# Designs tried in a protein design chat: VH-VL binders against q9umr5. Part 397

Target 1, 268 residues: q9umr5
Amino acid sequence: SYKPVIVVHGLFDSSYSFRHLLEYINETHPGTVVTVLDLFDGRESLRPLWEQVQGFREAVVPIMAKAPQGVHLICYSQGGLVCRALLSVMDDHNVDSFISLSSPQMGQYGDTDYLKWLFPTSMRSNLYRICYSPWGQEFSICNYWHDPHHDDLYLNASSFLALINGERDHPNATVWRKNFLRVGHLVLIGGPDDGVITPWQSSFFGFYDANETVLEMEEQLVYLRDSFGLKTLLARGAIVRCPMAGISHTAWHSNRTLYETCIEPWLS
Key: E = the ipSAE of ESMFold2; O = the ipSAE of OpenDDE; V2 = 0.75 times the mean of E and O plus 0.25 times the DockQ between their complexes.

## First folded at step 18 (VH-VL)

Design pn40 (framework fv_nofazinlimab; at its last look DockQ between E and O 0.82; V2 from the best seeds 0.86)
Fold by OpenDDE, look of step 21:
Structure pn40 (fold): chain C 268 residues (1-268), chain A 122 residues (1-122), chain B 112 residues (1-112)
Amino acid sequence: as target 1 above (268 residues)
Amino acid sequence: QVQLVQSGAEVKKPGSSVKVSCKASGGTFSDNAISWVRQAPGQGLEYLGYIIPIFGTARYNEKFKGRVTITADKSTSTAYMELSSLRSEDTAVYYCARGSYDSTGYEPFDYWGQGTMVTVSS
Amino acid sequence: DVVMTQSPLSLPVTLGQPASISCRSSQSLVYSDGNTYLYWFQQRPGQSPRRLIYKVSNRDSGVPDRFSGSGSGTDFTLKISRVEAEDVGVYYCMQGTKWPFTFGQGTKLEIK
């Protein structure tokens, strides 16, 4: 039998967004128990990410308990960060494949059409002013806002991303790293035509330097320092990178070719 | 010359709802934090919640158990606070206040509205 | 929730004399960025509150220099070097470090 699959949605999403994914899984892996967690839907997805992590933890614990053989996680967009944090705080998770589906794993610093829709009267260059404050950090978007021009503010004020990345020292860094390393495989999915994740390489732990030049995962301090286990995972062959062009952000979970190429191989 | 102008006094019956408006002028609105605070007669200040208009959602003090709804209309630079299932103890002056950024960072409550008296009585 | 405790709750003062208000928090108000988001507000009779101090010791524009804020961690103080008649009102401290943000009970300053 196939291991259960748990799906975590992204910003402003709901379980309905994954109807095609469920169809694909059912068709190719019949009998698979798929649970799309219906938590923090819509505007509730703007709640602090740590709050979301706690809520999702409560939901996945019973599922994991009933699946001693292990489970797979498919986590979309913002959900990918939630899942990474979830796996960091859980010392007893049994996740075989963690599939990060177009997630801003190294943060977001975009000024795309999507962000302009969200922030029609604000520029990305000014978001650090509110995001790196107690008031801003009460919203999920600010929890992973990563301004490369204000790295000091990011490192000091980010209450979520900087912590799970181990970029800021905290007493749980070692334990979180240990917990995260329990994953069997980390499957990173994203692409250049996403249009939302900025830069799109963030889905592969790439990100801007101070000159807004995109550096790869292996050039990032979090990798070089192995602050949360990326270097270790790569060394043991546990990281899978699956880039795909021609897919917009809202289509990652509903593209059959993407599913067959990047998701299905890891659902056994 | 930032100003916050609130709607007028309200008299409501228990169980009903009240919606107070707060119109901002003289500055930016979307990237500001609009806080709502109330003060019962002769009592202190109580934080209800706040909204950052560009995010389109608010943070609420859970003490109010979902009775408070804070919204914002960016096109009119107006924030709203709605309180449902009104009780006599909800009788208070309700204030809106703006937060913005300066050279030291993002700070709340630099400007206050004039307050709106809401009276709940049978 | 963080509890803010002010003392005294009533403060009668002679004109021209100094005044001091204490504010204690139930936990440290130091945020991850190293700042302490402690605020002082003044509310004159019949008026809306007015921010006097932000981040422990910074005076807002238009606030007389006779007002000063100090403190760290969990203990904070608002001082008025020479009380004037216009200083009559209620003073509140507030923490903005941890949600939900909370106010002290208020200190009523009156002239003797």
Scores: ipSAE 0.922, ipTM 0.964, lowest interface PAE 0.5, mean pLDDT 95
Fold by ESMFold2-Fast, scan of step 18:
Structure pn40 (fold): chain C 268 residues (1-268), chain A 122 residues (1-122), chain B 112 residues (1-112)
Amino acid sequence: as target 1 above (268 residues)
Amino acid sequence: QVQLVQSGAEVKKPGSSVKVSCKASGGTFSDNAISWVRQAPGQGLEYLGYIIPIFGTARYNEKFKGRVTITADKSTSTAYMELSSLRSEDTAVYYCARGSYDSTGYEPFDYWGQGTMVTVSS
Amino acid sequence: DVVMTQSPLSLPVTLGQPASISCRSSQSLVYSDGNTYLYWFQQRPGQSPRRLIYKVSNRDSGVPDRFSGSGSGTDFTLKISRVEAEDVGVYYCMQGTKWPFTFGQGTKLEIK
């Protein structure tokens, strides 16, 4: 009756983080087949995102093939970027709802709790030096590091995010856009108290300009140019925005009110 | 001025493991790539892998398929390379190296350690 | 993997004469940022390698202007305008454009 649900975790994460989410789904949609993909766990989440996309693609193909009525994706944090690329590279995906839980869709620029632990002084201003090199681009976090003060370097050196957002040209851009547009619903979830995703509006395709002023999705060139279909999806009524205050980064998958408000309605 | 000082020579039996250290002084450690390269006697250079200490994990050349582990300790500015399941063909000088930053960006292999001879024999 | 091929592998040179080493890559080394991540290293007998040239043509501090790098795409050259006795050693090219990063086989420069 209910479409299967596929869950993709985030940076330094694993399938265990989703035990509460699975309980909520079982309570509200009993009988739903939920598969939490146990790939690229812990430190393996730092592997290049294109490598992760390939691995997750291999895992989702048989699940989608067995569900001709469609599937839902719930993709957390960095996992939301993996799912963005999956939807673009798969010519035959049958995803109905793509639920993005606090994912840095326009990139990350800010000291997170784990980055501040590694560097006691602000490091966000200097990370561009290593990230925008072939050495840095072999690590997932550099694949979506988006320094608004070095946007030229981001546009030219990002091997992942700039390409899937259509911010730099790619031969496959037209087919990626066509594939992404097959999604039924794009459900964007995030909030100001996340504490990790910076700016938090990145979860809603907003981002910093060169003065670190946040511009919302509708002001982004990516949206205005309709580079991968955001403007088309919004016009179709297929984008859902569900911001919620009071939720920290590690709590998006374990908050009942968040689940009931933002996730449950999209799990047909 | 940057200096890289490596641990001393090792003689190991086939099937054992070796762990070579590389202590950095001067310059930045955490946000720089530390590379490991080896050279068998009379042969060329072979790239094993590298670590960027701030990320806490490394990239490995697939040729060593699970035998090499590279780690870093930021508190002592020391990188380590461990190679397991040693064979006679692993006999080589093992080098650590790191880069520098200039106006063009990140440039690798600006500074090299003195090398550590690892001999694998029964 | 990107294959780096050097020629010649053995280079006997008379003191004071020029020397030239070729390096070819199996794929273009131009990265998306427009930079070419091609490097040249010198290894004197019994010593660690030393970087001479970075990004095709930029000389490291302390490297004599006798050394120059040139090239583009897949074909690169290291030139020594006049060889000195201290230049004896093995020279390696390396690409850093695509993982895994790879070295050429090396060119042994000898005085004849």
Scores: ipSAE 0.831, ipTM 0.921, lowest interface PAE 0.8, mean pLDDT 91
Fold by ESMFold2, look of step 21:
Structure pn40 (fold): chain C 268 residues (1-268), chain A 122 residues (1-122), chain B 112 residues (1-112)
Amino acid sequence: as target 1 above (268 residues)
Amino acid sequence: QVQLVQSGAEVKKPGSSVKVSCKASGGTFSDNAISWVRQAPGQGLEYLGYIIPIFGTARYNEKFKGRVTITADKSTSTAYMELSSLRSEDTAVYYCARGSYDSTGYEPFDYWGQGTMVTVSS
Amino acid sequence: DVVMTQSPLSLPVTLGQPASISCRSSQSLVYSDGNTYLYWFQQRPGQSPRRLIYKVSNRDSGVPDRFSGSGSGTDFTLKISRVEAEDVGVYYCMQGTKWPFTFGQGTKLEIK
């Protein structure tokens, strides 16, 4: 039978958002135990990401303990960053497939009309000023805000993303890399029509250089230095890249073709 | 011409709630930290929490055990602090404050409101 | 929480003489970016607090140059080189490195 699936949602989500994904799993993998973690819902999703990681860790421990053969993670949007941190901090995780569903893995630098109430049109170039301060770092969006025009501030002030990327030295770097590398597969999903993740290639560990030119994963220093294990995973054949056009940010978990192509093969 | 104008003094009974407003004019509101600090008579300053209005949520000092609620209305450039289940020890002057930016970032507490006296008595 | 301890709590000073206020934190205030988020405020009688010093030693615009801040790690000092009558009030340090951000107890400066 099938390994349990744990679902971690993103900003302003609820378990209802994943109803179609749950239906697809039930149809193709009958008997699979699927748990959608409903922690940090709504505005609580803006709490510091390390607080969220701690809470999700407490929730996944009993699920993993009941499934010694392993589990799968499906992690959407901001939830993909929570899950990547979980894989680093848990020295006893048993995750086989980590499925990252349109997550800003290399950060976010976008103010789109999709989230106007959160990101007014004029804020992209100025948000670094509060985000790269202790006051801003108490909010999740600032934990992965990545301003390519203020890389020095990002590298020094980020309380989360620069650490889990191994872009800044810290005492846990070696242990976190070792823990992350115990994952069976890393499945990266996203696409050019997402409309929220900016650049959308962040879902594949791509990101802007200082000229806002997108460099792909293999051109990133974190890959070249193998700072948290991306180069090792790719060489092992453990990274799956599954881009798909025509899907908006809120539709990734409700598209059957996306599920069948990018998710279903990895739910052993 | 940055100015923070708070609502007037209040007298409240124990067990009730109070909501203090802080209207900002001049400068930025949405991407600033709007902080709330109180001072009991003859005592020091105590940080309650702050909101960054573009995020629509606040950070709270746990000392208040969920009794404080901080909100903001971007359309009126007004922040609010509500304290529930009032006790006599909540008698204090309540201040709002906001920061300013320098060339490399944000610095808190550059501008302060005039303060709002809240007296809790029967 | 980071505890901020000021000394002395009461500071009577003769006009024209120097004054020194100590602030010590229960843990280092050096943030991951290398900055130290230590602030000083002045509260004159009957008034709102006013920021004097940000990030240890940076004097705000319009603050007289007789005020200076110094220190590192866990130990910080506010100095007034020549106390004037308008300096009467309570002085607070505050840390902004670790939430919840916290104030010292205050130092009441009075003219003898």
Scores: ipSAE 0.820, ipTM 0.911, lowest interface PAE 0.8, mean pLDDT 91
OpenDDE, second read of step 19: ipSAE 0.921; ipTM 0.963
ESMFold2 (binder alone), look of step 21: mean pLDDT 91; pTM 0.934

Design pn41 (framework fv_nofazinlimab)
Fold by OpenDDE, second read of step 19:
Structure pn41 (fold): chain C 268 residues (1-268), chain A 122 residues (1-122), chain B 112 residues (1-112)
Amino acid sequence: as target 1 above (268 residues)
Amino acid sequence: QVQLVQSGAEVKKPGSSVKVSCKASGGTFSDYSISWVRQAPGQGLEYLGYIIPIFGTARYNEKFKGRVTITADKSTSTAYMELSSLRSEDTAVYYCARGSYDSTGYEPFDYWGQGTMVTVSS
Amino acid sequence: DVVMTQSPLSLPVTLGQPASISCRSSQSLVYSDGNTYLYWFQQRPGQSPRRLIYKVSNRDSGVPDRFSGSGSGTDFTLKISRVEAEDVGVYYCMQGTKWPFTFGQGTKLEIK
């Protein structure tokens, strides 16, 4: 029998977005119990990420308890951050594969057409003003907004990403790292044609420096310091990077080739 | 000249709903937050919630248990506060207030509306 | 929720004399960025509230220098060096550090 699969959606999403993924899993791994968590759907996905983490935790605990052999997580977009945090706060999770599906794992600093209504050009440059405040941090988008030009503000005001990254010291950093390292495999999926995740390398823990030059995961301080376990995971062969071109952000969960290449191998 | 102009006074029956508007002028609406605060007669200020219009959703004080809905129309630079299942204790002046940023950061309540009296009576 | 407690609730003052209002929070208002999001508002009779002070001690534009804010952590004070007739009204402190943001009960300043 196959291990249960838990799916966590992204910003403005719902379970309906994953109908194709469910179909693919059913076809290739018949009998798999797949649970798409219908929590914080639509605009509710803008609620603070820690609130979401708690809600999702309550939902996954029973599932994990019934699956002593372990479970797989497929977490899409913003959901990937929720899942990473979930795995960081849970000292008893049994996640075999954590599949991060086009997630802004190292944050977002984008001005794309897709998000233009949220991040107009003028807003991208100014969003730090509201996001790095108590008022902004009550919204999920601000929880992983990572302005490379205002690193101090990010480090000090980010109430979510900076913490789960271990970029800001906090009393739970060691424990969270330990918990996260319980994961069997971290599967990172993303690509250059995503059009939303900015930079797209964020899905692979790459990100902008102060000159907006994209640095890879191995150049990031979080990796170099192994602040939440990336270096350790890589060293033990637990990180899988699966880049794919030609896939837009809203198509990651509905592309058969992507599924077969990047997702299916880790559902055994 | 920044101004917040609210809709007129309302008289409502218990169980009904009221929707108050707050039109902002004199700035870029997308740069704002709009907070809603109410004040019962002779009482203090109570925070209902606030919206960041570009995000399209609001943060609510859970005390109101889902009775408050705050929305914003960027095309008209207008924020709305709807309160449902009205009770006599909801009788109050309802204020909208703008949050904005300067060189020192983002701050709320730099400008206030004139207030809207909502009376709930049988 | 963070409880904001003001004292006194009623403050009769002689014109030209100083006034002081205390505001205490049930927990620290220091945010992760090191700022303290404590605000003071003035509400004159029949008017909308007006922000006087932001982040403990910063005066808004147009606010007379006779108004000053101070404090840290959980204890804050609004001072008026020389009370004028136009200062009559209710003053509120508010915390913006932890949601839901909360107001104090208000302090009614009157002229003796």
Scores: ipSAE 0.920, ipTM 0.964, lowest interface PAE 0.5, mean pLDDT 95
Fold by ESMFold2-Fast, scan of step 18:
Structure pn41 (fold): chain C 268 residues (1-268), chain A 122 residues (1-122), chain B 112 residues (1-112)
Amino acid sequence: as target 1 above (268 residues)
Amino acid sequence: QVQLVQSGAEVKKPGSSVKVSCKASGGTFSDYSISWVRQAPGQGLEYLGYIIPIFGTARYNEKFKGRVTITADKSTSTAYMELSSLRSEDTAVYYCARGSYDSTGYEPFDYWGQGTMVTVSS
Amino acid sequence: DVVMTQSPLSLPVTLGQPASISCRSSQSLVYSDGNTYLYWFQQRPGQSPRRLIYKVSNRDSGVPDRFSGSGSGTDFTLKISRVEAEDVGVYYCMQGTKWPFTFGQGTKLEIK
């Protein structure tokens, strides 16, 4: 009787990371069919996001077709951006709750744990040089790299995030907006102690201005212009904001209190 | 001074694999991308793939689907190109070439290795 | 894939005369950032290629000013205003706008 749940993992991640989340869902909503998609695992998560969207789309179509009452999406970190695009490109999706777990919805401008691990010196100030080129745009990280000091380059060169956010024109923008607006609830989760998503408010559609001062969602041109439907969703009462302190980036899918507070209420 | 030095010539049998190295000297390895390009005798240039070492993975031309692997070892500032299931048509000079993103933005192919001849014959 | 077509494939020239090589792409090479990722390379006999021109018309440091690149959209030209003996070799255009990146088939410049 519960709607099926589809889980999309993040950067350098796999289906195994969600074992605790599946346990929580089974405890509170027994009988729920949960499918954790095991596509683009590990280093394959660096493939271009549009390629990932195509692969995940092929996997979700049969699941959605068998669930006429609808499905829920739980999308973690980079996976939240995959789900954003998925909802825009599918003209027949039946997603009720889209639950975004600490996803960089307005982009990333900060060192990931991966970058720090491989390269001890911060490279965030120079990544725009490679990312905003055709070479860089063949990697997922560059698809949502959003350097606030080179916003013009981001707007013109981003092959993914600037397009799905409606920050740059695209022939499909009107259809993408219409499709995205079919979602029942957009549940945004994140927090100040994440340590990876920079700024953490990106999970709530906030982002840095040119002085690295965070402007919240309602101050963004994307929201004010209603480019892909955020203002319409908020007016409809369909956006849920669930910030929580004390949770590190790799713990969002394994914290019971977070699950009970921010996720459980949206799994019908 | 920037220099890309490749490993020496190889003679391989059909069905085997070859792993060519490209060692970068001068400059910081994390500031580079490394592309691999091949040229069959008397023929033109063909793009195999490239790696951005800081991301730890490579992008491959689908023509070589499942046969080419490009890796990088930051500790030795060395990139590698491995090609498996070798055929006689893979006989070519294999070049590595650098792209830099620390100058005026990103510019590919600013320095090339000397090339590595790989001959596939029975 | 973007197909790059060069003409002529063989270019015999007299020393001191001008030479012109054409490169045509099967689709526009203008990237969303307004840049055109079209490159020209020179390969002298027995040597590795070297980049001559980047982004249509920008000459690399050390490349003589007799070399010039021009063009837009799908049609590009490499010109040598006065051919010298050291210019002998094969010239390749390349597009870097859309993956997979592709080369033209090459133009062999020879002294007649």
Scores: ipSAE 0.828, ipTM 0.921, lowest interface PAE 0.8, mean pLDDT 91

Design pn42 (framework fv_nofazinlimab)
Fold by ESMFold2-Fast, scan of step 18:
Structure pn42 (fold): chain C 268 residues (1-268), chain A 122 residues (1-122), chain B 112 residues (1-112)
Amino acid sequence: as target 1 above (268 residues)
Amino acid sequence: QVQLVQSGAEVKKPGSSVKVSCKASGGTFSDYGISWVRQAPGQGLEYLGYIIPIFGTARYNEKFKGRVTITADKSTSTAYMELSSLRSEDTAVYYCARGSYDSTGYEPFDYWGQGTMVTVSS
Amino acid sequence: DVVMTQSPLSLPVTLGQPASISCRSSQSLVYSDGNTYLYWFQQRPGQSPRRLIYKVSNRDSGVPDRFSGSGSGTDFTLKISRVEAEDVGVYYCMQGTKWPFTFGQGTKLEIK
């Protein structure tokens, strides 16, 4: 019947956050085997993303092996970046739909509630100081911090996002691209009222230029160069864009209308 | 002037836990990271882990997996290192050290605490 | 883990003479940003370590200019042009390029 679904949570999150999502899936696709991966929960979500990728890889291998017809991934926030890397490093993944729930696919450049609490003044302009170092790169948030005013530092120091986006060369880039292109559908979800992902268009591979003007996916070098296959996927009709206003960052996995509109159609 | 002041020496029994404090003065607590390093008598330096208070969590050397916890309290400008399930080979001087970030990037170990001797003895 | 190997481990030196300490890493310490995160520390008897050199060759404020660091890739050197009595202690190199960060074994500098 329905392909099994694997769920990957986000920053400071856990499997508990997806209880409503599980209810929705059970209502519309009864009998679906849903596995919410209970790894790197809470503060463990700050571990470097490559470490998380290896842990999640070990967890998904037996699930994928048991489902030769394929699986779906639903990956929330930071979890969407974990899933990006999983699809690239796994030579044998059988993912049909990769559903990215408000994930900063081109990076994050903006205040989160956590950053504002630690620095009374907005720290988005200063976080590059520690993030673009080996010390900062041992924390997941720095792995996808993308300061558009220090793009050279991001390109050179990012140990994760710049590499998986093909913005900096890597020996494995050709293999990663080939593996990623095996995905059936890339479903991108996000919206202007998220309040955390900045710019919100990062969820759709848009991002700030040096003047903080948002350039959409088709204007990004990563797309134009087809660095990991976005242009190829779009040409195949495999990219789905599902923006929705009125949804805050913590509500993407618990909004019924969003589920019915953006997620349900892709859970064969 | 920047200064790191550590808690006093401790004698502990095998199997117990120790929690060493490191109070920072001068500068903003959130503007730097704190590393923890130990040195057994007559031996070299060994890296335990570090915390960046702005991220609210620490990075640990896997050698100490499950036994070391590093925390920070912004209200008191104090970092802590707790080591559990103590063994005789944990006898060492434990140091905290600051790393700062500015326009030149992040540089670790610009200032060190005075050290805390932890002796594990039955 | 990156292994840091120092040589010599014991360095007896006559006052006023130069001293040189080698540090070798098991892999390149050049980070993707082009920087080399190699550090040198001095520990005088009974005292906390003190950072002397950061990023291979940059001397910390207050460190005498008779101390210098050099090297590239996997091979690094700390030089003291004219050893003084207060230089007695143990010198450590450290790499901060790849986690977990690791120290060399230490070189004990003693006056002959």
Scores: ipSAE 0.781, ipTM 0.898, lowest interface PAE 1.0, mean pLDDT 90

